# Designs tried in a protein design chat: VH-VL binders against o27280. Part 405

Target 1, 266 residues: o27280
Amino acid sequence: MDSMNVPEVLEIKRIVEESESVKTFIFSWDFRREVRPGQFVMVWDFRDEKPMSVSLIDPVRSEIGISIRRVGEFTDRVHGLSEGDLLGIRGPYGRGFELMGRDILLVGGGIGMAPLAALADEATARGMRVDALVAARTADELLFLDRLEAAGVNISTCTDDGSCGFKGFAHERLLTLEENHDMAAVCGPEPMMFQVMRILDERDVPAQLSLERYMKCAVGICGQCCLDDTGFRVCAEGPVFWSQELSRVREFGRYRRDPAGRRVPW

## First folded at step 17 (VH-VL)

Design B90 (framework fv_bamlanivimab)
Fold by ESMFold2-Fast, scan of step 17:
Structure B90 (fold): chain C 266 residues (1-266), chain A 119 residues (1-119), chain B 107 residues (1-107)
Amino acid sequence: as target 1 above (266 residues)
Amino acid sequence: QVQLVQSGAEVKKPGSSVKVSCKASGGTFRSYGISWVRQAPGQGLEWMGRIIPRFGRANYAQKFQGRVTITADKSTSTAYMELSSLRSEDTAVYYCARDDQYEGHFDPWGQGTAVTVSS
Amino acid sequence: DIQMTQSPSSLSASVGDRVTITCRASQSISSYLSWYQQKPGKAPKLLIYAASSLHSGVPSRFSGSGSGTDFTLTITSLQPEDFATYYCQQSDDTPRTFGQGTKVEIK
C-alpha cells in the first residue's frame, strides 16, 4: 500500500562510483512519495537495514539516488551489487533543508557532501547562486565535484594533505573565503561542523547543519534519539537543524553518546 | 581541462590483436568513465564499451563481448582497448572519450587512432 | 538495445538558414540525450547534453529540445563552420547508442 514504513523493493537502475569507498545507487522513484534534500531512507539488503542520506532527487526524470560509503559488512555487501539487482527502500524520513535568500554556501566533508549535492541541485533550480566548499582527507576522496560543476556551482576544495586545492581543514579554508551569503548548509564530521558553525555565526550567516547521529532510531521509537539538553529527536525533528537550535546543545561538537547513553569524547 | 591523447595509427594483419592507449592529462574531477567508440570509413559512431579507470570496472556492447578488453592503469591515468581476432571489417578510427557517469555524454574526445586491417 | 533514428539523413542549407534535425528513440529515454558535431577527419564535439543543456563554449545558435522519445537539435542562422555531420546519442541505458547521423551540406 505504499506506506513510508514498508520497504519497497526497487531495481538498481544505475551505479555511479564516486570514490574508492563511495557509490551512488540510482532508482526509479514515484514522487507521490515526496523526497526533500536532507532527508534519509532505510536501505534493506534482505538481511540488514541501515539509514542512508538521499543524494539525488530528480522529479523530472522520476529518479532518486542514495550514496553509500563502504564502512562495514552491510555496506560491503551493498557495494558488491550490480545494476539490475534489487534493494528495499523505506522512507523518506527526517526533516530536510530549507532554502532562504539568493546566495547559499555549502560546506561538506566526506560523505556529508551527499545530502548537499541534492540541495545544490534544488538551489540552482531555484536560481540561487551556489558556492560549495568541498573537503576531504585526500584529493581521491573529494565527492560530487563533477555534479556540482555541471550544476553551475562555484567550487572551492580543501584536503588535509594538500593534494587538491587548499591544504588544511574546511574551517581553515572558510576563513580565507570573504564572500557573503544569505545562508549556509553544512554536513560532515561533527567536529568539522562545529568549527564551521562558529565561523558562520561570527559572520552572521544563518546555517543549517545535517546531524546524522542516531538516525539508526528511525523506526518509530525516537525517544532515545535526543540531543543533550534540547529534547530534539534527530530522526523525528532532525537530522537538519538551524545553527541557532544547535547552539543550545552542549554535546554538539564536543562529545558523542555510546549505546548506554554515556558521554564519549570525539 | 582534461585532455585525452591516444596512441598512433596501426596496420594489422587479420587474426592479430591491436591495443590502443588513451592517456588522460589534467583534470580536477575524477569520477568519470572512459568510453571507446569506433567509426568505420564513411559510417556512423559505434559504442564498444567503457571503464571507470579509478575502479577498473568495465562493461561492453554485446557485439564486442569476448573480443574486446578494456583496462586502465590508474597510476598513469591511461585506459586501453584491446581488440582481438581482427578482421578487415574492424578497419576504423577508434576513439576514447570521457564518459560522464550521471549524464552519459562524452567530452572530451581523444584525437582518434586509425586501425587498418589488411593482409 | 535502444535504437536511435535521425531524420533527415542529409540536408542542404545556406549560410543564415535555420536548420532542424530530429532524433527518435525506440523507447522513452527521459532527457538522457546528447548531440554531437563531427567534421571530416576529426573527433566528434559535444554540443548539447541532457536534451537541452548547452555545453560550455558552444555558440548560442545551437539549441536542443524534447523529452521521452522525440528530440530536436536546432541551429539558428547557420554559419560556414556549421557544415558537418550531427549525431544524437542516448545514455539512459547500456549499451550507449547513436543515431545514424545527419549530414548538413552547403547548397
Scores: ipSAE 0.648, ipTM 0.823, lowest interface PAE 2.0, mean pLDDT 87

Design B91 (framework fv_bamlanivimab)
Fold by ESMFold2-Fast, scan of step 17:
Structure B91 (fold): chain C 266 residues (1-266), chain A 119 residues (1-119), chain B 107 residues (1-107)
Amino acid sequence: as target 1 above (266 residues)
Amino acid sequence: QVQLVQSGAEVKKPGSSVKVSCKASGGTFRSYGISWVRQAPGQGLEWMGRIIPRFGRANYAQKFQGRVTITADKSTSTAYMELSSLRSEDTAVYYCAREDQYEGHFDPWGQGTAVTVSS
Amino acid sequence: DIQMTQSPSSLSASVGDRVTITCRASQSISSYLSWYQQKPGKAPKLLIYAASSLQSGVPSRFSGSGSGTDFTLTITSLQPEDFATYYCQQSDDTPRTFGQGTKVEIK
């Protein structure tokens, strides 16, 4: 039996309330199944299964955390659970982030900060200097600021409406930040990631971007995560891609896929 | 940066209730819980319960279950601890403290509210 | 409930002494342990969290160690302001529980 392909029923050890719409669910984890920042797991509530990024990785305590935003029926049900309740977890899956150099930039939008929070923990533990640009539509959607600050991360914020930090979009804020990074990692809404990628390419900063897509097990996971032009499967080839590869994908930043695999404009 | 300021000392009769407030500066309840801890004269620290203020979810120690109610008003950044059916053994200093949701440590603490239960 | 037991309940020491306080959990709490200092009439003050992480602003003479069930707080060169009661606290489960306290007194 391949332990990665069989859901393990795990007890919710702890729930962290990150915001009105986001919770982190913490589970005991056997680290014989290594988990790296940028990887995801399939979360099964015994009715539906959905991919969720791992947002906390703690092998010393034998724990992982999974951060989930409330966006629909599945996530509404999961948000209704309490400590002691059970969820099925399968994985991890996907290609994680690669850390290189000494100085890194993280650019996250909304729930996209989840995999970047795990990456920030690993980078700071390795002695790297970490700058994070945390972006959201409003102050209420900025995530992990206290956790990043506790880890020693240098934080910049921006909100579309100006309710916290710089008023404007992530790429506009990025233009006002220094250019001295060995690599960048980016996760958030695809239009944001596209604009950020263009600036990092101009600055010759190698960037890794994480694509988070909705997938339905009953409707062909590989079909729903397959990108146009390149045939990349998010669950097999991603979710983390280098900016050089992603710049070739016509779909990136322009269209998304609905649960049936149909292209929908952002 | 966050500071917790508690309501003033109370003298209550047996059988009554007391409601202690704990106001957080910084204006928002985010990324932390508020725990209530009491200390009877000359005794150690005893955890009563906690709330995640943003969502109103509370947990209580078994000893206080049914007598304690912990609530929060996010709009005023204030948490409350109400203890009913007061007895002389409830005479104590009651503290609120911010609890880190990941690590579970308490910092900062309120200054404490002395509650004396006497006939 | 997880029971926390401190040893000793009290100790007498002189300025400059190395002081060691031990805390034992009734079951494994991993590294979910904090240490607090309390002076008469004051709220407790966080010294150490996550078993060994020094709280910002706390002097480096304080250190914590341990994991699982056995934990130690060390004060390497006791200062006059360190005469106080010290408490350990577990945060692995609810209810949160404290040790009974260790009073550090002038010898």
Scores: ipSAE 0.646, ipTM 0.830, lowest interface PAE 2.2, mean pLDDT 87

Design B92 (framework fv_bamlanivimab)
Fold by ESMFold2-Fast, scan of step 17:
Structure B92 (fold): chain C 266 residues (1-266), chain A 119 residues (1-119), chain B 107 residues (1-107)
Amino acid sequence: as target 1 above (266 residues)
Amino acid sequence: QVQLVQSGAEVKKPGSSVKVSCKASGGTFRSYGISWVRQAPGQGLEWMGRIIPRFGRANYAQKFQGRVTITADKSTSTAYMELSSLRSEDTAVYYCARGDQYEGHFDPWGQGTAVTVSS
Amino acid sequence: DIQMTQSPSSLSASVGDRVTITCRASQSISSYLSWYQQKPGKAPKLLIYAASSLQSGVPSRFSGSGSGTDFTLTITSLQPEDFATYYCQQSDDTPRTFGQGTKVEIK
């Protein structure tokens, strides 16, 4: 058995271009190391290591996929790689999504649709009814619509600029959608997740939310995961949290911290 | 749930161009990859190219590069395949089919469009 | 291009027979292999994807196996509606390529 704490050097088997800024890197995977939707891996380019959510889990082909958005130096280097090149992969890590009930709602914003696409595959394979609200700034940033359609997911789209589907924000679109779901899973920009969570709470729909900033806490990198003085004082295993846990975090959806530790509004 | 419906049969002269349409219904057009596959009389299946409508991205088989153009109109949920500089060996049934980058298999298929190139 | 070669090119069989069709890729394609059935005058119909996954609505007498370069389609207990031409297709690389086809004819 391989240790999850030792990076395995894997060959990039395939690269799928999801958009101008997002690529999915596909690797052969030995499923003796179980991977669940909502978990992440550490991707090592032999210079730096970053956490990335698993977006494809395919035991039939013995493959996993990792979707990466180009936002900085590390991701720019990785986007420059070709099929046949090598990357170090360590993991999986973190608390994944928990499926329950028969009817579920997925709400994804931008790259946050990546872990939700993997969840959609598992939910549909289990015979669950899946409704997905896919949100982005523009139509070209809507991700995984082809995979969701192929899986039989009922898709609603929402773009800030109105270039595809509902014109407006995810929470505004959610107000016009069916209220009957056994659970929801939400992943995307924190302000979007906060607004969606409030609506789901009012509808008594239990929600699981995936927070990128807590991925480092799951691997023990963060020094302190306690964000306010209201008694949420323990470093909880992330990145997936139930809405009841997040309602106690004063900073969720309101502010973040810059490198100097100052509070900055989202 | 998605269905693909193609335009009707065409008879064309050598050196002309043909443009075949493929209208998608019952699903989300933007999310589909649409491939074009042809079959000459008594022959096997030959992949020509594909488009992913939401990106406007098309890929072509080398044999057809330079004379095939695949486009999509998102407002009408229709994909098009235009083949120029027609020769008699282009006589075939042309199919559109849904296929994407992740699965790569083709389902559903359009009913086919017979294109005959004759003098 | 990845070349796909089927064997046999044609075969004669009777109702109730077990039929095996093979497909070989010129390079490894992992499990990116699909099988299609085509009847005269009709579009192809997907039977198997990902080498071994049965498409919804396809009878269980059809099965697929293999990985890498060698793949097999098996039809147990052949039925009258199964007389058709069968094609394998790889989706590992662009261009997508098909085998030349195997015609299953009544004996």
Scores: ipSAE 0.000, ipTM 0.455, lowest interface PAE 13.9, mean pLDDT 84

Design B93 (framework fv_bamlanivimab)
Fold by ESMFold2-Fast, scan of step 17:
Order: sequence, then C-alpha cells, then structure tokens
Structure B93 (fold): chain C 266 residues (1-266), chain A 119 residues (1-119), chain B 107 residues (1-107)
Amino acid sequence: as target 1 above (266 residues)
Amino acid sequence: QVQLVQSGAEVKKPGSSVKVSCKASGGTFRSYGISWVRQAPGQGLEWMGRIIPRFGRANYAQKFQGRVTITADKSTSTAYMELSSLRSEDTAVYYCARSDQYEGHFDPWGQGTAVTVSS
Amino acid sequence: DIQMTQSPSSLSASVGDRVTITCRASQSISSYLSWYQQKPGKAPKLLIYAASSLQSGVPSRFSGSGSGTDFTLTITSLQPEDFATYYCQQSDDTPRTFGQGTKVEIK
C-alpha cells in the first residue's frame, strides 16, 4: 500500500540485554520515516509478525531500538538472534505521546517502561524535568534504570515483593508522592494503569496511557475494535489515549475478551 | 562509587591456564557488562570479551575464542576470566572494566592483574 | 574487525600548549567513540564518550569532536598532569577495538 506498510529487512546492529526476559534490538533507521515515542512497529521474523513499541529513538545516530519481552514462541525465536542477523520492520504505526508543560511524571510497569524510556529521552532533550516511577513484580524485572539515570531522570522504584525500593504496587507508591506535574505518561499492565489513572485524575494531572493490546488494531487488522461501553473504535486511535477517554471505559483494567468475544477477568 | 578490585599477580608456565577475578565493591551488578582488556608490555589495549553478569552471557573476540572463558558469580558480584593454553605472548596486564551496553565505553576499570608466562 | 589508527603515535609538548590527537576508523562508527587517558602503572581513565560527551569530573580543557571515520581529542592549555598516553576506542561493533595510543611527553 503505502511505503510504511512495506516491510524493510534490517540488520540487528546491537543487542542490549535489559533483564533476563527483555532485550533491546537496535537498528539503523532512515528518519525520512519519522518515529515518535509511543509509536510501534511490526517486527517480522520471516515466519510471524508482532507489534513492538519503539524504545529508543536517536535521529543523531540514525538508530531506533525495539525492546522485546520473552513471552512466547515468536519472542523466544527473536531472543535467539544475534547481532548481524536480519528482521523485517514495518511502520511506524499508531499515535505517539504528546509533551506539554515543564515537568512530566512517567509511570511504567515491566515492559511498559520501553516506550516511556524513549519518551524520557525526548522530554529531557526538551529541557523538561522528568520524574519516573518504575514498577515491577521483582527487582530483576525493573527496566531501564541505568538508561534513565544517565539521562538525568529522577527515579523512584517499586516492587510488589519489596526486593527493591518501595514494597507494594505502583499506585500505592504514587499515593506517597505528592509532587504536582504538568502531565503524566503511563504504560504497563492494564490493572496497574487503571489504578494510576484514577489517582492522576483525582489530582487533576492530565495523563496519556499506552495500551499494548490495541497495537494490532491500529494497523487496520480489525475494523470493529471497540471497548465495552463506548462503541468507539479505540484501537484505530491508539495505542496512546488520554485519561479522560479511558475513564469512561469499564473494560479498561477490569476484563478483556476471549476469541469468542466473551468477557474474561484479568 | 563502584570499584572493581582484581586478584593478584600470577606467574604461570607455558601450556597452563590462569583465572583472574574482578570483584565489584560499593555497587551492584545491574545491566552493565564486564569487559576484559589486556595490555602486553609496551603495547596498546586489546579487548578480549565481555559478560553481562546479571544474565551470565559472554561473547569473545575471535582470536581468543576457544582459549578464553568469561564467567560471573552474581552472589559475590565477581567476574572471572580464564585463559588456557598459555604462551609467552600472553604475558600482559589484564584489566576488567564495567562496560555500558548502549554507548560501549568502559568505566570504572579494575587496577589490573599482571600475568607472566615463563618457562 | 574495525581498525583504529591514531596520529601522531607520540608528541612532545610544553605546559600551556594546545594538543590535538586524531583517531581514524577503518569504517564508519557513527559517534560510538571514547577517549581514555592512561598514566604509567595505572588503569585507563575515561575522558570522553559518544565522541564529544565529557565524562563527569574531567576538566573542560578536554574536548572531543568528529563522527563517522574521523575523530579528534583536543587538550587546550596542557597541564603537567596531562602528560600521559591517550587511546581512542570504538564501540560500534564487536570486537571493541582501540587505537594504538598517542604518548604525550614533556618537551
């Protein structure tokens, strides 16, 4: 169709190991195809294709990075690749984050820190003050701490099991943080994002949230993607949504749908 | 501030092996790599390989593949470099250094371990 | 392997001089270049990374420039503690490779 919809075969230039389950794959990129934080690409291993968020955007070096968590057959195969191997990349797709104001709060859970790491780089480059709340189940799943620290980001950590930083969930840690921000960006498991969104809404902090499950729909794979009580085709507008849009959606953070369209709790 | 502290000097016979240690102190094994770099008397710096201690993954310069093994023990925050089938030309100071995975620069460095191979 | 060549291999200079050391890569390495200072009997010390980023604690008289294949380390107003050997290093590809070194000696 469009040049954006044609896969380009790219060489893996470098691989950064972020955790036992997460790697960042770095590619040379022609920035005539602009990429913004919050957008994603379709990654093709010549057998299957999956959407992945862009986690590094470096137009000075002409590079992008894509962070991939090992969760199934496709991602296991990709994790077995080495520098010099080839992958097909199509995109970018989707709505990216918008930056506004002087300071921003980033709240990331697990792999959700990937698109937020790219956003942190852009925000710091613009001279914004960046505070990041990095959450995971355990210390070993906290991602991008070294990269955020190098960028001058103010970091708070939170683990469910207490193995690093605050013991508890991201929203519980957020309740102990009283700083006002001009905006926030949130990415992680939907139940976490729902709880964080509620707190930010009550504090009148405008927030953008990135929903991974809607990335496939954003490339036009489904024409009838809508959330439970809106009738809106949210996947066509995603994966980044404003909190005001998501606050009206009961499906968000509560349940998903199986292949038959039935509601299934998280 | 994180420090890297290496084991003491070694004198070895040709054909033997040597294992040098590098202990991180005052910090933690995050996602950084630990690289091994050697310097023969009067010569420049030569990269041998690296490990990401957190994950136990190592890669090596081609000329050392088959002779060098780099390992790490996360519980003691210690990385090791073992070089086998030693030759007189392996006489050098061996350094460990923390390597940044994104930029690839080395900081901090260990103090160095002198390895002398003589008959 | 990417070959790194420094020029000159050695130079003699006086305190207060401007010293320029060049580093050339056998192929493009973008800005994946670092500079190190090594004093006799000591481990190397990072001065510059990403071709031009000054490491925290390093005096501002040190600066790096260049991209692609040609890089320069400049020391403005050389100080007594700057007499040392300087190495460039590329991190664009594996193996990581160093220049042969440039020895800055007192005249």
Scores: ipSAE 0.531, ipTM 0.787, lowest interface PAE 2.9, mean pLDDT 87

Design B94 (framework fv_bamlanivimab)
Fold by ESMFold2-Fast, scan of step 17:
Structure B94 (fold): chain C 266 residues (1-266), chain A 119 residues (1-119), chain B 107 residues (1-107)
Amino acid sequence: as target 1 above (266 residues)
Amino acid sequence: QVQLVQSGAEVKKPGSSVKVSCKASGGTFRSYGISWVRQAPGQGLEWMGRIIPRFGRANYAQKFQGRVTITADKSTSTAYMELSSLRSEDTAVYYCARADQYEGHFDPWGQGTAVTVSS
Amino acid sequence: DIQMTQSPSSLSASVGDRVTITCRASQSISSYLSWYQQKPGKAPKLLIYAASSLQSGVPSRFSGSGSGTDFTLTITSLQPEDFATYYCQQSDDTPRTFGQGTKVEIK
C-alpha cells in the first residue's frame, strides 16, 4: 500500500522484553516508505488504534521496531500477543529529529527513550559522539541500556530512588554533566523536558523535544494534539519541536487541562 | 560482566528426571534471555528452549515440549532446566547461555553440565 | 524450523593457511547469523554476530560475510589455537538452530 492512511497487516517477527511493562515488537518493513527517528505509527489490533513511536529502524534488514508500554486495555491485549501474530500498522507520521554537529546529547525519561534509541542508532552510524542521560523512577524502569551500550553510546543514568546511577531527576543530573554538545534531543514526561530545556537554553545548546502525549490526531481529528498558545498540532507539525518553538507555549511544562478545559498544574 | 555457573555432573537412570541449574553472577540479572543448548557426545549443538528470568516467560523447541521445563528464581539469579522421562539418548552436556534479545546470539555460556543416562 | 547446513563438515589445514567455512540457511535469515568456536571439553565461544560483527576480544583474522541464505566465516593466516570445531547459528526465528559443525584439523 502507497497510502500512509491505510493500515498494513504485518506479522510480529520478534518480541523483545525491555522491562516488566515495556515490549518492542519487530516487523518486516518496506523501506520504499521511509521512516525517520522521532516519527510514529498507528498500531491497530483490529479493535482499537493507538499511536506508538518507532524505536528501531533498520533498512539493511528491512525491519522496524515499535516499543509499547503496558498502561491500559489496548496495550494489555497487544502485550498478550506472540511472535507470528498480526497487527495493523499505518504511517509513519510526524516530523522526525534532525541531526547536526558532531557531539550530541540524548535525554530520555521512561518510554521516551524509545524514539531516542532509534536516533542513537542513526547518530552513531553517522560517526557522531553520543552521550545519553537515561532517567526513570527505578532501576528496573531504565530502558534500552544494553542496546545503547552496543551502539557505542556513552551512558549516564539517574533514578528517582537512587537504585541506579545518580539519585534524583534528569535535570539535576544534567547539571553535573559536561556542557560541550552541538545539539540535544529530549523525550519523556513534559515537566522533565521543560526543566532540561531550560538548562540547555542556558548552555546555548539547541534542543529538539518530542511531545508524544498529543499524537491522537494522527487520524485527522483536530484539537487532540493542539498546543495552547501557538495552535501547533503535534501530529501534523510535530511531534518533534525545537526548544525555541516551545518557549512560546505557556502550557508546556507548566500545566495541563482536564476534560472540562481547566488548568491543572503538573 | 556476567558469568554463568552451572551445577555439577549427574548420572541418572532411565525414566528419571534431572534438574540443572545456571547461576548468573557479576553484573545485573536484567532483561535478557537464558537459553539451554545441549550437545550429545560427538554431535552438534541443539537448542532446547529459553526463559527471560525477570518475567518468567519460557518457550521450548517442539521436540522437547512436554518433557522440558525451564524456570528461574530471581532471588538467587538462577535459571533451571528440568528434563523428565530420561532415555539413554538424553546423555549430553547441557549448557546455559545468555541470549541477546535483539541479535539472538549467545554470550556468555555456562561451563556445561554432563548428564549421563545409563543403567 | 530453519535448517542450517555447513560446508565442509571437516577440513585439514596448516598454520598460516586461509580457511573458509560456509553456512546455508533453508530460508532467508537476513543477517541474523552468528559464528562460534568450540574446543574439546569447552563451551562454545562467540566469534561473530549479525553475520559480520566481530565480538570484542576476537582476533581480526576472523571475519564473517553474507546475507539472506549464504554466509561465510573466513580465518586468514590460521594459528595453532584456531584448530577447533566451528558452528553457525541463526536467530531470525524460533527455534534457534545451529549448523552441524565444521571441524578444522591439523593437516
Scores: ipSAE 0.515, ipTM 0.782, lowest interface PAE 2.9, mean pLDDT 87

Design B95 (framework fv_bamlanivimab)
Fold by ESMFold2-Fast, scan of step 17:
Structure B95 (fold): chain C 266 residues (1-266), chain A 119 residues (1-119), chain B 107 residues (1-107)
Amino acid sequence: as target 1 above (266 residues)
Amino acid sequence: QVQLVQSGAEVKKPGSSVKVSCKASGGTFRSYGISWVRQAPGQGLEWMGRIIPRFGRANYAQKFQGRVTITADKSTSTAYMELSSLRSEDTAVYYCARVDQYEGHFDPWGQGTAVTVSS
Amino acid sequence: DIQMTQSPSSLSASVGDRVTITCRASQSISSYLSWYQQKPGKAPKLLIYAASSLQSGVPSRFSGSGSGTDFTLTITSLQPEDFATYYCQQSDDTPRTFGQGTKVEIK
């Protein structure tokens, strides 16, 4: 139906301040439009529209949450809003995470914990054992720890500066963790995800990775296709991909494209 | 587990100010709020306000707006509540409590600080 | 502001009794309701959050139910340590508001 592509004007019911730079905006939601972890919505402030991952899915309370990091003009304006203010929301869009097995590892960096927080809720509701490795530059930038703890998730942290947990990067911390998992889900900066994927591949753990740069592809905005290792173009449905799909993409973790389409190293 | 430890009892004269501290220990001082709740002798619980320590953002109950100031010092993991222009009606036990931002419940609580305002 | 009304204001009970305390919100608060226990001279202690979720370490004889405007705290097989004052609290809106309290006294 067309209703999914028409922005619905919703009132901000609640704002959760996750960090100095991240807020979660909570809205009442009609779950006749299903939302799954890993999907995103287009958020419209009546000037600009941007894709944002859904970070809370609560059918019992009829609520969704959308976590937004302050990185530019659009997000600065949205961060200036208060409870009771209005935003346009359309969606959901994109390919969500799939759950399988009994045990899952979540590896999140920065705002990448947002879609993983929603996944953690679904996995725990299914009775899965959930371990989360939460990574950030500093302790103040670790996200969703209280929510994960409340859900019964086993949490490991790491920070670049050593201000909380392991001092170092997510992949360095992962190398010191010895538990096996039936699957993993990974979201964060692309270089982090590449390193984590390699370790999980060596351990034979199937992983799903969420790439925010492909959110626009799912709504037809970017229209881009990625190259695999054989040099052929493939059209991808984002933002969530299996590691087997990404292992064939030469660009993943090595370089990105600027606005002109040029390859630049990470 | 996080524990909240408050400063000791105070006896103040009318018209003065009191500043109560609440130190978080045993955990990180991160993405939670700290609320201040008071209880007059034989009365119920009254919410005064809340701060999100990481940004210094505070909200106050309208009854206390203008007389109460809630602040936080991230370097010492300490929140403060200052109440000015004290009257005998401000005699109460003042509690700090950690607030879950999603559910809004208060856990843990500090042990309380008795403030007595008398001439 | 959302007004929270508890019933009864006080009750007398014996060890082994089933105690029921109710809390009514002046408008719908969904399931954003918590219950606290307070003993004389002590800080309140969280028992139940999200209307029905038992806080870790709280005995299973405590349970909560309800949604919208009407909520109930139940204590099955009352123990000597349960004689206390109980408060409900809404967290759906600011300011956060508490019920007036229910004192559970020994018969």
Scores: ipSAE 0.411, ipTM 0.731, lowest interface PAE 3.5, mean pLDDT 86

Design B96 (framework fv_bamlanivimab)
Fold by ESMFold2-Fast, scan of step 17:
Structure B96 (fold): chain C 266 residues (1-266), chain A 119 residues (1-119), chain B 107 residues (1-107)
Amino acid sequence: as target 1 above (266 residues)
Amino acid sequence: QVQLVQSGAEVKKPGSSVKVSCKASGGTFRSYGISWVRQAPGQGLEWMGRIIPRFGRANYAQKFQGRVTITADKSTSTAYMELSSLRSEDTAVYYCARDEQYEGHFDPWGQGTAVTVSS
Amino acid sequence: DIQMTQSPSSLSASVGDRVTITCRASQSISSYLSWYQQKPGKAPKLLIYAASSLQSGVPSRFSGSGSGTDFTLTITSLQPEDFATYYCQQSDDTPRTFGQGTKVEIK
């Protein structure tokens, strides 16, 4: 098997423009290094290294895709790259999602749809029925709708401003959707995930939630990966957690901690 | 769902230029690539180039490099293909088509624009 | 550039026949291959993408197969409306390239 502790320099094979702020970079991948939906890789531009979720997993074509949102200096540089340019990729890391049952619900907010798009591909390939609730601030920020539609996913949309689908938040839209799912997978802003988790718990639907907190851990701020009551480290034990684990964490969905340990509201 | 509507037929003199438009309606125009493909009378399909409107970057087949310019106007959901220094050999039907980014297939296609270069 | 070679350039067939058209890439394109049908005076119509995925609304008598460099389009029971020119197209790399076309004629 290949080592995961050194980056492999890979050529960007294709770039997909998902939105004004999000691109998916596609690479040839040797699947002797297993990759599961919900895992992440470290992306190295030969200056800095950042964690990114895997959004496409295609063993038949020997390809992976990594979706990157433009949020700062590193991601600005990566967004400036072209097909044929090189990036270092290390990993994969973290726990992936587990699929169970026949009918599943995906709830994604913004870039949180990236790992869920990969999960949707696997679930539909297994013959599962997939409902996806895709949420964003505006219609222009809804991601992966074409991929989900092509895969045969039943899509509901939700925008804060009402520019596409339901006007309101993901949890408000979820209340209008059917109750029958064997499991759910959720990824997006932490306050959204908390509200969604509460509804799924009331419906007795087991949920897996992916925490974006790993981004801070990967840049050398280890204390910010630690959850208040449980001591779970996102980069070591996550990023995917069961709802039962997160329901015991006081800070989940309410506040985070700065480097000094002080509470910062969401 | 998405429809592509092209500008009307053109008759041009050798040495002039032509600019063909392709207007998208329905769906999210900007999330797809737009490819331009031409077909001379009795001949096959020839790819000229593509643009991803969100990025604004265009790629061209080498045969047309220096003569073709592909642009997009996001505000009007319209892509353009301009071909300069026209010759009789440029007489063809010019198509735009949505270039699906993951698979790279073309669907839907515009209805085509006949360009005749005649002295 | 990846070159796409179709064979045959034309064929004659009768209604009810099984028709096969082949397409060869000059290098591996995995399964990034599409098939189009074009009738005189009309824009091409997508039939198959990803080598074997049938486009919505296309009759099930059309099927695609192959991977790597060798691909086949099959029409299992030719109908009158199927007399047309067929093109393969690769999308593994830019520039996008088409085969030269196969004309399916009645005889």
Scores: ipSAE 0.683, ipTM 0.840, lowest interface PAE 1.8, mean pLDDT 87

